VH-VL binders against Counting factor-associated protein A (cfaA). Designs and how they scored, part 20

Target 1, 212 residues: Counting factor-associated protein A (cfaA), of Dictyostelium discoideum (Social amoeba) (q54z64)
Amino acid sequence: QFISIQKYDFSGNCKNSSDSASSFEASSESAAICMQNDLLSGIVTNEGVCLIFNEVPTTFIISTKGDYIVRSIYDINDNNCQGGIIENKAIEIDECFVECADDYHGSTYLFSTETSLNYPSNTFMEISYNGECDGQWKTSFNYLQYYIVNKCNVAHEIETHTFSVGCNSTSSWVSEYAGEVCTVEPTVTTSYPIVDNCGDLDNSNFIDYCNI
Below, E stands for the ipSAE of ESMFold2; O stands for the ipSAE of OpenDDE; V2 stands for 0.75 times the mean of E and O plus 0.25 times the DockQ between their complexes.

## First folded at step 14 (VH-VL; framework fv_libivirumab)

Design g1 (from f4 with heavy chain S52W; at its last look DockQ between E and O 0.37; V2 from the best seeds 0.00; counts 0 for: pae O 4.3 > 2)
Fold by OpenDDE, look of step 14:
Structure g1 (fold): chain C 212 residues (1-212), chain A 124 residues (1-124), chain B 112 residues (1-112)
Amino acid sequence: as target 1 above (212 residues)
Amino acid sequence: QVQLVESGGGVVRPGRSLRLSCAASGFTFSSYGINWVRQAPGKGLEWVAIIWYDGSNTDYRDSVKGRFTISRDDSKNTLYLQMNSLRTEDTAVYYCARGYSTIFALRYKGMDVWGLGTTVTVSS
Amino acid sequence: DIVMTQSPLSLSVTPGEPASISCRSSQSLLYSWGYNYLDWYLQKPGHSPQLLIYKGSNRASGVPDRFSGSGSGTEYTLKISRVEAEDVGVYYCMQALQTPYTFGQGTKLEIK
């Protein structure tokens, strides 16, 4: 019923593809990465829900046999995932895999299926749902995106842009760094109130939640 | 239908006050941050002020700080701009525009709804 | 404040021909998650501004697909693949990264 996408700290393992100088693929097996590296963020979604994954409209569908997930990527302007599919990718369930931006940058993911909505503690969450903004998001759940607080994230594998997320009962914040790792002083920290009201285009609603 | 409707514009002398209103309909007003954007005659767009969805935060362009106050009444689905100590350079069409201001929000999708504007003329 | 600079400030285009408008920011508009907080607006003559593109490359609802936004960091471009008469107006880029929000000077598009 639910697809869980976990993003783990990237530890490399990328190589230049032979087909394109600008494309990269995993250079080695990544099965152990998800078991060894820190969880950074994640998404939990219903099947077929159109969501932004790595800045691109995307749907995820579990195969009929339940042995893999099909990720469909749509045009960046197709916010409703109604147009043509740009790319399909089969993703093995419960196996780590790496997507590479270059030989040093990428993302490690673990896809799994769940029968109930679960999310880790110590997270800042953005929850998407349809319907009224009355807090009853569980009844009309689309997807939730969470970030483990105080973990270093790379923004779309851009080496010069890292960030960490934090939150409390009233606020969330993003600390941005200019380095490849969040080891230097943040260049900027922006604070926001927790959004407990929601509203968006096409009756899409969002709620923020700090699960501390 | 989603819409914003400004009102309250008029002709006033410098130093006077004016209160603009922006009536929202067709959407959950309390869920959105709202902006005031103005446009002087024959000039470009200029952001004036923003109020966050819950009114917990506001901000202004420097030139209106201390003189203008943005506020909202969610029970009335209405945004306000209290303009005090008006100056001739405040002369403009004033638009209210819906839009979030949070970096976190996938829900930010630009200022997607604009009113028709209300004209404020400050002249001696 | 972030300074937004558009170019050109005006252009005249033959219907059916493409158009391109550039927008430069004084600092990067790229933020967390890789989003570029740059919007494009069009103000048709005698009308209120309307949103064309948000966050760099996302076309707003109802906006024809001949409009596209691209760019990242400090350089952005709005493209119109085939200009139509209804595209006449003033185009503005706006950074929404931080307040105060700031607009470019505007680019006036006319039809030849």
Scores: ipSAE 0.025, ipTM 0.653, lowest interface PAE 4.3, mean pLDDT 86
Fold by ESMFold2, look of step 14:
Structure g1 (fold): chain C 212 residues (1-212), chain A 124 residues (1-124), chain B 112 residues (1-112)
Amino acid sequence: as target 1 above (212 residues)
Amino acid sequence: QVQLVESGGGVVRPGRSLRLSCAASGFTFSSYGINWVRQAPGKGLEWVAIIWYDGSNTDYRDSVKGRFTISRDDSKNTLYLQMNSLRTEDTAVYYCARGYSTIFALRYKGMDVWGLGTTVTVSS
Amino acid sequence: DIVMTQSPLSLSVTPGEPASISCRSSQSLLYSWGYNYLDWYLQKPGHSPQLLIYKGSNRASGVPDRFSGSGSGTEYTLKISRVEAEDVGVYYCMQALQTPYTFGQGTKLEIK
């Protein structure tokens, strides 16, 4: 099984909200609450893979019974998740998880499990994989991170800076905007080639993929 | 061994040109973006230019735009910096450094390989 | 351009004692999913720069555990838990968020 983490646009109010996404409670909360807003980006990962989530090294493992996900948090300098776990948190599958930065800013996440590798269309993706540098990433997949193309992302929950991502078969680009919305002309657009940076002497296998 | 070696430095008068080279070995050159970084005598580090593996995607610090051109020849595993209309302020040790960043985070690991540098002196 | 400001600009440290160097950026280097686009480099006397820390807190290959990076947004810190004689040189932070990439002024570390 694979763990899917979807990040949605935030429009909530954190002042009086309950942190139901971080609890394993029987409630009427559902994925529909997250899906009131646009999907912006996401991660699809195998269990136990070390990745950065909310600024800290993190692993995700599906519980033995399969009814929740365990998020394990590591020291900020433990970039391979080699040290001891600082904290474990249970995350309910298919429930909206809200993380607040202040009374009116935050992020919403939807955690789910999937039996096959699945990711949205109209995305630019970076994929981590093992093995030979031949572009055949699906058989040795670790995790992938994607952005929905042409969606407005906030750089961070309380930042006024925004960006959108685009791509085609040969290039990706980032358009940056000074304000909290992407409705004006971008201040700058930076283009990048789509690369297979894998298996070289740095022992890193990463590949870009434009799924349009 | 992963290695970058700069060459082409020298002493020139203002207004003249030099071409720096950076020879790469021990890694797949065509898969990496490469930077030029310089250091004036007794001063700190200053980024100059970058070229991504797609040789048409480049950027420069403002003070060298229009005067310097970064390029690459993947068949020779060599990065170039063509420096025209040189000024005394361009006097520095010039390093090539492998690496580039994007907000797409996964593949960025800093400028992890640096050359030994080549010295450019622009004086009357 | 993003301005990077380091402090202190010089340190004299007794061997075995800790050291701390701070770096401030004129705008946030923190982006979506919690990535901090801040690197640290060491230039030893007579040598080219070498990468110590990338993306705020990731040690480069071969860098001892006594080096650690922390911070987020606009404020970052490099710590050396026990300074050794081989650690002398000039330390630079650099923002890797957007071109032109920019360095701090440097912090010269010397042994007392």
Scores: ipSAE 0.483, ipTM 0.796, lowest interface PAE 2.8, mean pLDDT 83
ESMFold2 (binder alone), look of step 14: mean pLDDT 93; pTM 0.955

Design g2 (from f4 with heavy chain A105Q; at its last look DockQ between E and O 0.46; V2 from the best seeds 0.00; counts 0 for: pae E 3.7 > 2)
Fold by ESMFold2, look of step 14:
Structure g2 (fold): chain C 212 residues (1-212), chain A 124 residues (1-124), chain B 112 residues (1-112)
Amino acid sequence: as target 1 above (212 residues)
Amino acid sequence: QVQLVESGGGVVRPGRSLRLSCAASGFTFSSYGINWVRQAPGKGLEWVAIISYDGSNTDYRDSVKGRFTISRDDSKNTLYLQMNSLRTEDTAVYYCARGYSTIFQLRYKGMDVWGLGTTVTVSS
Amino acid sequence: DIVMTQSPLSLSVTPGEPASISCRSSQSLLYSWGYNYLDWYLQKPGHSPQLLIYKGSNRASGVPDRFSGSGSGTEYTLKISRVEAEDVGVYYCMQALQTPYTFGQGTKLEIK
């Protein structure tokens, strides 16, 4: 009853009319490929949890028969998903698909369901959870987001700016690159401590975890 | 109470140096990146510099690069801006502001805490 | 550098009426997983700046719900549904995607 959302290297060709939008539904390609070595980052979430996905507040629920996932979209200013659903979209389970930004840029996704909490090794993770800051996040978590360590990511679907994520037992960092590949010197690297940060100014509880 | 308090402003002649301090309280200083932002009289806001939580990364606006140095002393919960070779165009109120620059979506919340500012006047 | 352009640079509003401020960036501020690195700040007369909106649409703690942010990519809007006397001041957008971080020119809001 966990939903896994995996983001892969863009593997498609979006070349057709240039009317593509940054929308889950805007895929124009049927030949998407989701290979394990192309995995860049992901989300693991409970059903019905409000999170930001592709710019908008969103919940995900597994269909009654378990055949597909329902994505419910909320108003952009409804950051707790309380203002009512404005659109529902059905997502096939275990089927790779592409969301295009333009002819040459997009994001490749794979949605799946899991009966136990599972996430890849060699990742930096941030976990959203409720309740006490010194509590056990696995019993009260909402969702987690992860990045595969030392993997090159495209920062913007419509630009060729790139970044990579690293971490160790005390720190995480982001290295940003001006080019399309992370093999040259980064333009900037920003480091952060690995901490259990309960929200100082609001009720947002977060924890960092370097899973290496 | 979460607070940032700047000090060290004053009147100096062009070509001289000044060091600003920003004292932090009410939060874990070593967990945050901090910015300097300035505002010339009658003008808008202008970002000056940032230092990461561990001091390993710094960056500056081009007009101060090579002249200004941002640093931090976590044992004193204090941020510094060393300003060398001051020019009349550096005249401004200087604010320190707590904030992250990150792709980590859960941790980024803007520059959420600002000090009251300290005034630097560069005149002959 | 990413250039931030605000419009209008000044407006005068009757209390209770809505207000809208636009901000345009020279590059997309959209980042992986769909977050926008665009913040809004208010500087009230005689005060230091305060955060209103971060990541395009998220209200900072203590900010009234009459303030809302919207937009994506290169075009962003701050809306005030019902302007109150306490809303006077200068509004700035800022991109936090890349150093040097850059502010718009500011929009001065006054009560008629």
Scores: ipSAE 0.340, ipTM 0.731, lowest interface PAE 3.7, mean pLDDT 83
Fold by OpenDDE, look of step 14:
Structure g2 (fold): chain C 212 residues (1-212), chain A 124 residues (1-124), chain B 112 residues (1-112)
Amino acid sequence: as target 1 above (212 residues)
Amino acid sequence: QVQLVESGGGVVRPGRSLRLSCAASGFTFSSYGINWVRQAPGKGLEWVAIISYDGSNTDYRDSVKGRFTISRDDSKNTLYLQMNSLRTEDTAVYYCARGYSTIFQLRYKGMDVWGLGTTVTVSS
Amino acid sequence: DIVMTQSPLSLSVTPGEPASISCRSSQSLLYSWGYNYLDWYLQKPGHSPQLLIYKGSNRASGVPDRFSGSGSGTEYTLKISRVEAEDVGVYYCMQALQTPYTFGQGTKLEIK
């Protein structure tokens, strides 16, 4: 019922594909990456929810047999995922895979299906849900995204910009770094309050939660 | 009932100082980052400064750095912009606007509340 | 700084006809799995700016459904399906990805 997308630290190699469009593919097997690398962030969503995934409007649907997740990519201008599908990709469930942006940049993901909402501890989580702002988001869950606190994330697939997220009971913060790795002092740290209430703008409600 | 009201505008000579205020009502002021945005006569909008919800973070456009100071008093639900060493190019209508941006938080919903603006004229 | 470029800078539209305004950013306004940090604002004559669209495609409260925002990365579009007289004003796109926030030049919409 729920699709869990986990993003792990990228450690794969990429190579140019035979595609003239200068696409890149994983140069080696990535089956063990999700087991060896650190979990960085994740998304849990219902089927068919329109998300921005890797810079493109995307929906995810579980195959009839439940052995694959079909990622449908929509036009970059179709943020509602209402138009035609540009591309479909079958993603194996519970298998690691690498998506490459170039020779040295990419992302490692693990797609899973779950019948209940699960998320790792030590996370900052944002929850999108429909319905009343009563905190019962699990019953009207739209999608959630979480960040493992104090983990280094790449801001963009091919950018030399990284960030880390932290939170406590009252605040969350983002530390941004100028490098490809969060090894230097952050260029800026921005703090935000934990939002434990929500508004009914376009029937979309949001809650922040620091699970530490 | 949610609103922002700017005040403090006026006519001053170059080099002088002016302090703008923005009074907030109808919402939890301390939960929001607030911006100053200005508009020169007949020109477009120009972001000036931002202050985080707790005042721990501030930032400015380069042209006002060192001269302008954004601050807030949550006990008074008031935002301030201390403008020193004013220049003729600082002449504008100054708006305060509610909105707090982040690269990861879904909570951002734009600058959804604007004041009516207060006019600052810097002329010799 | 991120440079925002709007086109066209002026637009004259017959009431009932659609309108489209483009906004380009010098760098992507999309962050990882997040939304595009691109807002659209309308400043009607003699009024303060008002929010129309936030994060690329989300219509602000009270904004008619004839307004829609689309786009991702560096290209964005504001569309008005049926322009009305009350839609006259200057439209601005603004990136909210990072400070300094930067606005487009503005697009003046007039009625024919």
Scores: ipSAE 0.098, ipTM 0.716, lowest interface PAE 3.0, mean pLDDT 86
ESMFold2 (binder alone), look of step 14: mean pLDDT 92; pTM 0.951

Design g3 (from f4 with heavy chain A105H; at its last look DockQ between E and O 0.55; V2 from the best seeds 0.00; counts 0 for: pae E 3.0 > 2)
Fold by ESMFold2, look of step 14:
Structure g3 (fold): chain C 212 residues (1-212), chain A 124 residues (1-124), chain B 112 residues (1-112)
Amino acid sequence: as target 1 above (212 residues)
Amino acid sequence: QVQLVESGGGVVRPGRSLRLSCAASGFTFSSYGINWVRQAPGKGLEWVAIISYDGSNTDYRDSVKGRFTISRDDSKNTLYLQMNSLRTEDTAVYYCARGYSTIFHLRYKGMDVWGLGTTVTVSS
Amino acid sequence: DIVMTQSPLSLSVTPGEPASISCRSSQSLLYSWGYNYLDWYLQKPGHSPQLLIYKGSNRASGVPDRFSGSGSGTEYTLKISRVEAEDVGVYYCMQALQTPYTFGQGTKLEIK
């Protein structure tokens, strides 16, 4: 099975919930809402793959009975997740929740499991994979990250910097904005080719994919 | 092997122009953004300019905007920095450096390849 | 512009002993999903700069594992667990979050 992590537009309020920070569960007063039209970005990963989640090296596995996901947190310098686990957190499957940064800022997530690889249309994706340097990834991918095209994202939980992602058959681009919304002219737009970047200096394999 | 080689530095008087070149080899030049970074004598590093892989995006530090122009010629695998209205404060070793920034971190790996630098001296 | 401040500006270290360099940014360098756009460079005497660490904690190709980066947001640290003679030079942090990209002032590391 695969683990899907979806990030949604944050419009909540963390002010009166001091225990909502880093929460796996929403309280009845602060229950999060995850509507699919509010989906901004996501990750699809295999179990046990080391990736950065919320600033730290992390692995995810599905519980033995399949009823929750275990997030294992590693030391910030343990970039391969090979050291001791600092903390395990249980994450409810298919339950929308918020991790608060401060009273008015946070991130809204939905974790789910999938028996086959699925990802939304109208996305720009980067896929980490193993195997031969030939662009074939679905049988050997580690994880993938995607952004919904032309959606406004906060760069960090603090809303003063936003960005949007676009792509076509040959290029991807990110437009960065100084304000809280993406309707102001971007301060900079940065473009990248759509490439399979295998065999680079660190032997990392990844592929860009514009799923329009 | 992957390398960048700068050329075109020299000694010039204030108000004059120079064009720096950066020749790339051993990698697909058209897939990378390239930066210019400079270092005044006895001073630290200072970013100057960037150009995207296809040349469609450029940006500059404020002190050189309107005087310097970054460009690329992918048919020659060469990056350029046209430096007009030079000032004594522009005296530095100029490096080209490969790299780009992105929200998908798989592609961003810093400025991973640097040239040896070319020296620009602006003096009366 | 994002201001980058390094400390100390110089170090004198006995070979085999650890060293630590701090870097502070005037605003957060975090990006979506928790990535930090902070790089570390080493300029050895008489050489051009070389990348050591990118995105806070990732070692560049060929960099020994005695180099490690940590930190998040506005505070970052480069550590060398056991300093070697070849590690002498000037260390720079740089933010790559937004243009103009900016460097710290540099930290000169010397052997005692």
Scores: ipSAE 0.427, ipTM 0.776, lowest interface PAE 3.0, mean pLDDT 83
Fold by OpenDDE, look of step 14:
Structure g3 (fold): chain C 212 residues (1-212), chain A 124 residues (1-124), chain B 112 residues (1-112)
Amino acid sequence: as target 1 above (212 residues)
Amino acid sequence: QVQLVESGGGVVRPGRSLRLSCAASGFTFSSYGINWVRQAPGKGLEWVAIISYDGSNTDYRDSVKGRFTISRDDSKNTLYLQMNSLRTEDTAVYYCARGYSTIFHLRYKGMDVWGLGTTVTVSS
Amino acid sequence: DIVMTQSPLSLSVTPGEPASISCRSSQSLLYSWGYNYLDWYLQKPGHSPQLLIYKGSNRASGVPDRFSGSGSGTEYTLKISRVEAEDVGVYYCMQALQTPYTFGQGTKLEIK
């Protein structure tokens, strides 16, 4: 019932497609990438939840046979995913794939379906859910987003900007870097308190969790 | 009952100093980043400074760097803005506003609480 | 600094009619797998600013549903489905992606 999206370190296997729109495709097979590369982050969500995925409003729905996940992309201005679908893409479940932004930039994902909430250890997690702010987020779950602590993430697929996330029992932090890889000193590190109770703005309940 | 109340505004000459205060109530002050935003007479809003929840991070607009200092006393639920070397262009209504942003953290939900503002007039 | 550009700078609307305000940023305010860090604020005459929309499309508490925010990347829109007299004021967009936070010029909404 849950859709799990894992993001792995990108290997850079991209090429120009024949499309006049200057699209890019994986230049080689990507089946082994998710098996070899580091897990960086992930999202777990219910079907049909509107998310910003790769910079566009997106919903994910499991196919009737349960063998594919259909990603529906909406208009960039349709943040509620209520309008027309711009594009549908079938994504194989439990298969690694690369989505390219250009010759050297992209993202590697693994999509899975699960009947229970599973997420890796050593993560900082942000949880969005509906309902009462009683800490029972698992029962009224919208989506959760987690980051593996101390892993280098690319901020945007085509940008030379990276960040890493860390947390402890009291705070989380984001270290931002100016390069394509988190190999130099952070340009800035921003810290936040761990919020273990929900925010009360209209239907926007939120919990932080450091799973160390 | 959640509110911010600014104080400390007044009329001063250029080059003088002024210290603004922002008293918070109705929420856990120490859990939030707080901003100063100012508005010159008849002009738009202008972000001035921000301080993180624990005071470990601060930042300023370039025009006030080196002159203004944002700080907080969580024991008093109070935010401060120490303004030194005041200039005529610093003349404005100064608001404190709750909210702490990052491109990462979903905790940010806008500057959802604003004070009524305190007026600072710098004139010779 | 990120430059925020609003349009129009002023508009006069008949009560009951819709209104739309645009905001453009000099760089994308969208973070991958995140929200657009664009807020909308309203400053009614003689009052402090108040939050209308945060992160592009989320209405703040107490904000009527006739207000809606949309957009992504560098283009954003605030819409009022049916303008009321109480909606008079100056609307500001603000990017909260990075400091310094920057506001648009403001859009003055008046009633015809």
Scores: ipSAE 0.099, ipTM 0.710, lowest interface PAE 2.8, mean pLDDT 86
ESMFold2 (binder alone), look of step 14: mean pLDDT 92; pTM 0.951

